# Designs tried in a protein design chat: VHH binders against E3 ubiquitin-protein ligase MYLIP-A (mylipa). Part 32

Target 1, 279 residues: E3 ubiquitin-protein ligase MYLIP-A (mylipa), of Danio rerio (Zebrafish) (Brachydanio rerio) (q6tem9r1to279)
Amino acid sequence: MLCHVTRPDAVVMEIEVDAKANGEDCLNKVCRKLGIIEVDYFGLQFSGSKGENLWLNLRNRISQQMDNLTPCRLRLRVKFFVEPHLILQEQTRHLFFMHVKEDLHRGHLRMCSEQAQELSALLAQAEFGDYNQNTAKYWYTELCGSEPNQTTINSIIAKHKALEGLSQASVEYQALQLVSSLEHYGVEWHWARDAEAQRLAIGVGPEGIAICRDDFSLVNRISYPIIQIATQSGKSVYLTVTKESSDSVVLLFKLISNRAASGLYRAITETHAFYRCDT
Key: E = the ipSAE of ESMFold2; O = the ipSAE of OpenDDE; V2 = 0.75 times the mean of E and O plus 0.25 times the DockQ between their complexes.

## First folded at step 12 (VHH; framework vhh_7sr4_2)

Design u2 (from s8 with T28R; at its last look DockQ between E and O 0.86; V2 from the best seeds 0.72)
Fold by OpenDDE, look of step 12:
Structure u2 (fold): chain B 279 residues (1-279), chain A 123 residues (1-123)
Amino acid sequence: as target 1 above (279 residues)
Amino acid sequence: EVKLVESGGGLVQPGGSLRLSCAASGFRFSDNAMGWYRQTPGKQRDLVADITSGGSTNYADSVKGRFTISRDNTKNTVYLQMNSLKPEDTAVYYCTADIRTYYFDEGKETYYWGQGTQVTVSS
């Protein structure tokens, strides 16, 4: 079976696996090719029939999870984001960086102007090297959604110049340090509807769950310690959460498909399990 | 509370037929996939058949063409019609729903099963 595995930088890897191979087999091959030993941080995603992003179950056969499409189209993603100092391999950090860069492009990370300027400089150094007026490009507009004024540009230039001589690996590390301090670092987003059929963005991350409106305005933040129970039933995910009054409330999320619901459920439970044990 | 109650098991001769039933309660039956598993002493529990909320069915290779899974949403019941039974089909049959619960304090996931019904195929 042929798998096309797309990296966060849009490079496609051709991976051949046995017809009965499970997700882990494929991921291992991918990571091997990339020289990544820290496989546990990563996963493979595919698109569901309704366009939902789904994580491949690494324990199950690929053929059982995906329609018998040849080639099988998968995406390599960071599944569990950790602090950059915990990452041992440069190759692993690089993949983290690529994924974060993609997230930044999608507008999933919010930052202040100063952070945006610093990050723009770091990204420029990573991509283009030392400052050059002819080649330097800045990511500020993509990061903030607005064109920077001349003062901001000058600030970014100054910050970029200050990074002179730093290697790609070094600036990627610094970028990850900066991004890891941001509110939505490592957050995976799921679209759902609440009990009133209102559209919500559910963010599952290292620190807990963010419930946002469709414009990503925060409605509620739920830390893992106050979550008692998660249940998946059909297209629904239920969260039982402890209130300040010591009472519990059940939150309902309705998703577009059973698979999507399973995805949210697994994201929550696996994230909790991962950080409980490994951090 | 999620509850699954199996019935219809028994002793039959090879080539005989049985119909298992599973009465479900405590959840929205029509929204959930249902399944039958079987287990023999000392062995793992294996999938026999499952049916989605939409009615799509899946069977283990060993029972294809002989077993039929169906559901009645008005009765919150899933059925397993077993024809051409073989001695190898002897097992405890369990009903399950596609419902998972994770307890954060324990870090454990729970699945819901019926008590099981014994099917014995013997001459």
Scores: ipSAE 0.737, ipTM 0.885, lowest interface PAE 0.3, mean pLDDT 92
Fold by ESMFold2, look of step 12:
Structure u2 (fold): chain B 279 residues (1-279), chain A 123 residues (1-123)
Amino acid sequence: as target 1 above (279 residues)
Amino acid sequence: EVKLVESGGGLVQPGGSLRLSCAASGFRFSDNAMGWYRQTPGKQRDLVADITSGGSTNYADSVKGRFTISRDNTKNTVYLQMNSLKPEDTAVYYCTADIRTYYFDEGKETYYWGQGTQVTVSS
């Protein structure tokens, strides 16, 4: 069976696996071809019939999880983010950077103007190399949420010129260090509705869960230590959390499909398990 | 609190029939898939049949054509009609729902099973 695996840098890999291969077989082949030893950070995603972003279960057969097998279309993504200094391989850091770059482009990670100016220069150096007035392009709006004025553009240009001679790898590392300080670094977003059918964006990250409105404004942040249990039932995910008064409250998240609900449940439980062992 | 209670087991002669029931409570029954598993002494639990919330059924090869799974969403009950019973069908039969719970303090995941009902087919 032929899998088209799209990397975070948009490069498509063609991976041939046995017709009865499980997800792990494909992921291992992808990482081996990339020279990646640090396989545990990564997973494979696919799209559900209702537009869900779903993680391929690595222990189960690919053919039993996908709606379309010809070709089997997968995306290599970082599943578990760590601080950049903990990453051993440059190629792993590059894939982390490319994943983060897509999140930045989509507006999932935003920052203040000063950080946006610095990151804009780093991104330009990584993409285009040393400053050249004919080739330099800057992302700023995607990073800060507002259009840059000329003073801001001039500042970015000055910062870009100051990066002269730095390698792509060096600049990607600096960019990752900056982005790793942001509130939502390593957060995976899921759409859900509460008990009143109000739309929520649920962010699952290394330290806990962010409950946001559909414009991503924060409603509540729940750290893993105050969560007692998570339950998935049908299209619903329930969290039992400890209130400050020691009472418990149950939060309900209703998702568009059983697979989406399973996806949120797995994101929460697997992220907790991953970082619990790493602390 | 999720609770599953099987009933309807018993002793039956080969070729006979039994109907198992599983009464469910503590969750939205109509939103969940339900299933029957069985376990013989010294063996692992094996799937017998399951039924989706929408009514689609699936059967193990060893029981297809002899057993029928059904559900009554009004009574929150899933049934297993067992016909043409054989001695090899002797087992404890367990009801389950597609519900799972993760306990954060221990990092453990659990699934929900009934206590089981014994079916014995005389050899």
Scores: ipSAE 0.620, ipTM 0.815, lowest interface PAE 0.5, mean pLDDT 89
ESMFold2 (binder alone), look of step 12: mean pLDDT 81; pTM 0.807

Design u3 (from s8 with T28H A33T; at its last look DockQ between E and O 0.88; V2 from the best seeds 0.74)
Fold by ESMFold2, look of step 12:
Structure u3 (fold): chain B 279 residues (1-279), chain A 123 residues (1-123)
Amino acid sequence: as target 1 above (279 residues)
Amino acid sequence: EVKLVESGGGLVQPGGSLRLSCAASGFHFSDNTMGWYRQTPGKQRDLVADITSGGSTNYADSVKGRFTISRDNTKNTVYLQMNSLKPEDTAVYYCTADIRTYYFDEGKETYYWGQGTQVTVSS
């Protein structure tokens, strides 16, 4: 069967796999074509019939997971984020960088004005090369939420000039190092409702789970060590959490579909398993 | 607390019929997708059929037109009507629900299955 796999940089790859192929068969072919040996960081996403953003289960047949297979439409995405210095290949870092750029565009990664100034300069060097034009406004408003004043413009110009001679790969690495220090780096977001039917944004990351309102303001943060059990049943995900008082509480998250609930459950359990076993 | 109990298996001649039942308890049955899997010795369990909470059904190609999955939400029971049985249908048949539990202390995942019911189709 034919898969159209969209890379984080929007380039579409055509990948042929056997009709009975597992998700990992397709992922391995994608990574081989890209020259990536660090396959474990990546996964393939698809869209559910209710607009869900879902991870393809790599151990299961593709045909059993997707509604439409003519063609099978998938997105290559980073599934498990790590600190940039742990990544061995420049191509892997490039894909991390492209994924992170999308997160920055969507507002999932926010930063202060000083960090926005530094990142704006790095992004300008990556896109345009050495300073030769005033590019100080490139991405700055998206990163910080306001137009730069003249002092900020001058600062960005100075920072861009200081990057003279650095390659695209070098500045992408520096940008990725900067972004890796931000709150919510590597966090995967899921929409859910609590027991009182209030809409929540659930962030699943390396250190645990962030429970946020729909404006992404933090309601609660749950680290993995205090979670005893996760259960998925139908459209619901339950977490049994140890309170500081020593007894347990069960948190309920209701999602729009069974597949969305499976997605949140897998995000939590696979992220925990990855970072527990990662060496 | 999740409990799934299969019944209705047995020995039958080729071309015959059997009806499997799975009684479920310990969860809100009407909200879950229920399924039947089968396993022959030395192989993994394969999907035979499932039925969503809304009644939508899905079948393995090898059983389409011969097997029918259904559910009775008032009895918390899922059924598999098996007609035109073939020797290749010989297996242990397992009932399952779309429920799973992950234990963080060991990093282990548990799925919920019934004990299985043997179906044997003689040549």
Scores: ipSAE 0.584, ipTM 0.792, lowest interface PAE 0.5, mean pLDDT 89
Fold by OpenDDE, look of step 12:
Structure u3 (fold): chain B 279 residues (1-279), chain A 123 residues (1-123)
Amino acid sequence: as target 1 above (279 residues)
Amino acid sequence: EVKLVESGGGLVQPGGSLRLSCAASGFHFSDNTMGWYRQTPGKQRDLVADITSGGSTNYADSVKGRFTISRDNTKNTVYLQMNSLKPEDTAVYYCTADIRTYYFDEGKETYYWGQGTQVTVSS
């Protein structure tokens, strides 16, 4: 069985696995090729029939989870984001960095102007090296959603110049440090509808669950300690949450498919389990 | 509360037939995949057949062509018609739904099963 595994930087890896191979087999091969020992941070995603992003179950056969498409198309992603100082391997950090860059491009991370300037400089140093007036490019606009004025550009340039001589690995680490301080670091987003059929973005991350509107405006933030129960039934995910009044409320999320619902459910439960044990 | 109650098991001779039923309550039956599993003492519980909310069916290789899973959403019941039964089919058969619950305090996941019904195929 041939798998095409796309990295966050859009590079496609060809991975051959046994016809009866499980997701873990494939992920292990991928990580081996990349020299990554810290496999636990990573997973493989694929697209569902309705366009939903789904995590491959590493314990189950790939052939049972995906249509017998040859090649099998998968995406290598960070599944569990941790603080950069906890990452042991440079290769692992690099993959984190690539994934974060992708998230930045998608607008999933919000930051202030100063942070955007700093991050722009770091990203430039990582990609292009030391400041050069002829080659320096900054994606400040993509980070903050507005075009920088000349003062902002000058600030970014100054910050970039201050990074002179720093290696790619060093600046990637600094970038990860900065990004890890942001509100939605490590948050995986799921689209759902509430009981009133309103569209919601459900963010599952290390700190808990974020419930946002379509425009990602925050409706509610739910930390793991106040969640009592998660239930998946069909296309629905139920969260029982403790209120300040000590009463409980049940939140309903309806997803586009059973698989999507399972995905949200697994994201919540596995994230909780991971950080409960490893952090 | 999710409740699953199996019935229809019994003793039959090889080549005989049985029809198992599972009455479900406590959830939206029509929205859920229903399944039959079987287990023998000391062995793992294995999938026999499942049926999605849309009516798509899946069977274990060992029962293909002999067993048929069906559902009646008006009765919240899933059925397993078992024909051409073999001694190897002897097991406790369990009904399940695709419902799972995770308790955060314990970090444990729970699945929902019926009590099981014994099927014995013997001459």
Scores: ipSAE 0.793, ipTM 0.901, lowest interface PAE 0.3, mean pLDDT 93
ESMFold2 (binder alone), look of step 12: mean pLDDT 80; pTM 0.796

Design u4 (from s8 with A33T Y111E; at its last look DockQ between E and O 0.89; V2 from the best seeds 0.75)
Fold by OpenDDE, look of step 12:
Structure u4 (fold): chain B 279 residues (1-279), chain A 123 residues (1-123)
Amino acid sequence: as target 1 above (279 residues)
Amino acid sequence: EVKLVESGGGLVQPGGSLRLSCAASGFTFSDNTMGWYRQTPGKQRDLVADITSGGSTNYADSVKGRFTISRDNTKNTVYLQMNSLKPEDTAVYYCTADIRTYYFDEGKETEYWGQGTQVTVSS
């Protein structure tokens, strides 16, 4: 079976696996090719029939999870984001960096102007090296959604010049350090509806669950210690959460498909399990 | 509380038929995939058949053409019609719903099963 695995930088890897291979087999091959030993941070995603992003179950056969499409199209993604200092391999950090860049491009991370300027400089150094008027490209517009004024540009240039001589690996690390301090770092987003059929963005991350409106304005933040129970049934995910009053409340999330619901459920439970044991 | 109650098992001769029923409660039945599993002593529990909320069915190779899974959403019941039974079909049959619960304090996941019903095929 042939799998096309797309990296965060849009490079496609051809991976051949046995017809009965499970997701782990494929991921291991991918990571091996990339020289990544820290496989546990990563996963493979595919698109569901309704356009949902779904994680491949690494324990199950690929053929059982995906339609027998040849080639099988998968995406290599970071599944569990950790702080950069916990990452041991440069190759692993690089993949984190690529994924973060993609997230930044998609507007999934919020930052202040100063952070945006710093990050723009770091990204420029990583991509183009030392400051050069002819090659310098800045991410500020992508990061902030607005065109920078001349003062901001000058600031970014100054910051970029200050990075002179730093290697790609070094600036990627610094970029990850900066990004790891941002809100929604490592957060996976799921679209759902609440009991009132309102559209919600459910963010599952290392710190807990963020419930946001469709414009990503925060409605509620739920840390893992106050979550008692998660249940998946059909297209629904239920969270039982402890209130300040010591009472419990059940939150309902309805998703577009059973698979999507399973995805949210697994995201929550696996993330909890991962970070509970990782430190 | 999720509850699954199997019935319809028994002793039959080879070539005979049985119809198993599973009455479900405690969840929205129509939204869930329902399944039948079977287990013999000392062996793992294996899928026999499942049926999605949309009515799509899946069967183990060993029972294809002989067994039929169906559901009645008005009765919250899933059925397994077993025809042309063979001695190798002898097992405890369990009903399950595609529902899972994770307890954060314990870090454990739980599935829901019925008590099981014995099916014995013997001459």
Scores: ipSAE 0.762, ipTM 0.894, lowest interface PAE 0.3, mean pLDDT 93
Fold by ESMFold2, look of step 12:
Structure u4 (fold): chain B 279 residues (1-279), chain A 123 residues (1-123)
Amino acid sequence: as target 1 above (279 residues)
Amino acid sequence: EVKLVESGGGLVQPGGSLRLSCAASGFTFSDNTMGWYRQTPGKQRDLVADITSGGSTNYADSVKGRFTISRDNTKNTVYLQMNSLKPEDTAVYYCTADIRTYYFDEGKETEYWGQGTQVTVSS
């Protein structure tokens, strides 16, 4: 079968796999063509019929997971984020950068004006090279949530000019270092509802789970050490957590579909498993 | 506690019929996809049929037109009507639900299966 695999930089790759191929077969071919040795950070995503953003299960047959096979439309994405200095290959680091850059449009990575100014300059250098035109507004509004005043614009221009001559790889690394310090770096977001049908944004990250309102304001943060059990049943995900009093409580997350619920469950369990090996 | 109990297996002649039942408890039955799998010794469990919470059914090619899966949400029970049975249908039949549990202290995942019911089709 033919897979159209979209890279984080929007480039589409054509990948042929056997009709009975599992997800791993496709991912390995993608990474091989890209020269990626560090395959474990990556996965393939697809869209469900209800608008779900789903990870392809690498151990299962592609044909049994996808609604449409002509062609299979997949996205190569970073699944597990690590500190930038731990990444061995420049190509891997480039894909991390492109993934993060695309996600900056979503507004989940909050930062102060000074950080937004610095990042705006780095992004401009990476995309356009040495300063040659005023691109101060290009990213700042999305990064900070407000229009830059003239002082801020001048600051971004000055920072961009100071990056003259730096390679794309160098400024991408600096940008990743800055972004990696932000609160929600490496967090994967899932929409759910609680037991009272209130809409929640559930963030799954390296250190635990963030429970947020639909405006992404934090309601609660749950670290992995206090989670005893995760259960997926139908469209629901349950977490059994330990209270400070040593009692257990069960949290309910209801999702739009069985596949979405499986997606949240897998995000939680696989993220925990991935980072557990580092302890 | 999730509990699945199969019944209705037995010995039948080729061309015969059996109706399997699976009684479920410990979860909200009407919210889950229920399924039947079968296994011969030394082989993996193979899907026979499943039925979603909305009533949509899916069948393995080898049983299409002969087997019918159904559910009764008032009794928390899923059924497998097996008609035109063949010797190759001989297996242990297992009921399952789309439920998975991960234990953080072990880093291990558990799925839920019934104990199985034997179906034997022979002369």
Scores: ipSAE 0.650, ipTM 0.824, lowest interface PAE 0.5, mean pLDDT 89
ESMFold2 (binder alone), look of step 12: mean pLDDT 80; pTM 0.793

Design u5 (from s8 with D98Y; at its last look DockQ between E and O 0.78; V2 from the best seeds 0.58)
Fold by OpenDDE, look of step 12:
Structure u5 (fold): chain B 279 residues (1-279), chain A 123 residues (1-123)
Amino acid sequence: as target 1 above (279 residues)
Amino acid sequence: EVKLVESGGGLVQPGGSLRLSCAASGFTFSDNAMGWYRQTPGKQRDLVADITSGGSTNYADSVKGRFTISRDNTKNTVYLQMNSLKPEDTAVYYCTAYIRTYYFDEGKETYYWGQGTQVTVSS
């Protein structure tokens, strides 16, 4: 079976696996090709029939999870984000950086103006090297959604110049340090509806669950210690949460498909398990 | 609260037939897969048959061609028709709903089970 695995930088890798291969087999091959030993941080995603992003179950056969489409199209993604100082390999950090960079372009991370300027400089250094007025490009607009004024540009230039001589690996590390301090670092977003059929963005991350409106305004933050139970039934995910009053409340999330619901459920439980054991 | 109540078990002679029923409540039955498992004393609980919400069925090799799992969404009931019963089919049969529940304090995932119904095949 041929798998096309797309990296965060849009490079497609051709991976041949056995017809009965499980997701782990494929991921291992991918990571081997990339020289990554720290495989546990990564996963493979595919698109569901309704366009939902789904994580491949690494324990199950690929053929059982995906329609017999040849080639099988998968995406390599960081599944569990950790602080950059915990990452052992440069190759692993680089992949983290690529994924973060992609997320930044998609507007998934919020940051202040100063952070955006610093990050723009770091990204420029990583991509183009030392400051050059002819070749330097800045990512400020992508990061903030607005065009920078001349003062902001000058600030970015100054910051970029201050990075002179730094290697790609060094600036990627610094970029990851900066991004890791942001509120939504390592957060995976799931679209759902609440009991009133309002659209919600459910963020599952290292610190817990964020419940946001469709504009990503925060409605509620739920830390893992106050979550008692997660349940998946059909297209629904239920979270039982302890209130300050010691009473419990059940939160309902309705997703577009059973697979999506399973995905949210797995995201919550696997993330909890991962950070409970590894951090 | 999720409840699963099995019925229809009993004593039959080899070659006989039984029909098990499982009445389900406390969840949206039509959205969930259902299954039958069986267990003998001292052994692990094994899959007998399961059925998806869409009606797709899966059987253990040992019961293929003899057992049929079906569901009635109007009655919130899953059935197991057991034909050509053999002594080796003797076990406690359990109904399960494929509802996943994760308890954060224990870091454990669990499924819901009925109390089971005894099936004994003996001459």
Scores: ipSAE 0.431, ipTM 0.773, lowest interface PAE 0.5, mean pLDDT 91
Fold by ESMFold2, look of step 12:
Structure u5 (fold): chain B 279 residues (1-279), chain A 123 residues (1-123)
Amino acid sequence: as target 1 above (279 residues)
Amino acid sequence: EVKLVESGGGLVQPGGSLRLSCAASGFTFSDNAMGWYRQTPGKQRDLVADITSGGSTNYADSVKGRFTISRDNTKNTVYLQMNSLKPEDTAVYYCTAYIRTYYFDEGKETYYWGQGTQVTVSS
């Protein structure tokens, strides 16, 4: 069976696996080809028939999870984010950086103008090298949503010049350090509706769950110690959480499909398990 | 709380028929797939039949053409009509709702099963 695995930098890899291969078999081949030994941070994603963004279950056969196998189209993504200083390999750090760069482009990470100026310079150094007014392009607008004025542009240029001589690997690390300080670093987003049919973005992260409006503004944050149980039933995910009064309340999230609901349920339970064991 | 209560099991002669029922409560029945599994001593539970919320059915090869799964969403009940019973159909039959629950304090996942109903096919 032929898998087309798209890396975070959009490069497509062709991976041949046994017709009865589990997801793990494919992931291991991808990581081996890339020289990655830190396999546990990564997973493979695919698109469902209703546009769902789904993780391939690594313990189950690929053929039983995918709607189309000719070819089997997968995306290599970071599944579990950690603090950048815990990453051992430069190649792993590079893939984290590329994943984060894509997330920044999608607007899932909030930052202020000062952080956007600093990150713009780091991204430019990583992509173009030392400052050169003929080739340097800055991501400022993508990072904070407004066009820079001349003072801001001059500040970014000054920061870029200060990075002269730094390697791509060095500035990618610095960029990751900056991004790791942002709200929602390492957060996986799921679209859902609550019991009143209000559209919500549900963020699953290392410390808990963020409930946000459709513009990603925070409504509520629920830490894992407050959560008693998670239940998946049909297209619904229920969380039973402890109120301040020690009574329980049940939160409902309705998703577009059973697979989407399974995805949210697994994101919550696997993220809880992963980070609980790592601390 | 999720409750699944099977009934309709018993002793029957080869070639006979039984109808199993599973009354469900504690969840939105019409939104969930339901299933029947069976277990013989020392073996794992094996799928017999399941039915999606939309009514699509799936059967184990060993029971195709003899067993029929159905559901009544107004009574929150799933049925298994078993015809042309054979001695190899002898087992405890379990109803399940395809619901799963994760308990954060233990890091453990649980599925929901009824208590089971015995079906015995012998002369």
Scores: ipSAE 0.607, ipTM 0.809, lowest interface PAE 0.6, mean pLDDT 89
ESMFold2 (binder alone), look of step 12: mean pLDDT 83; pTM 0.818

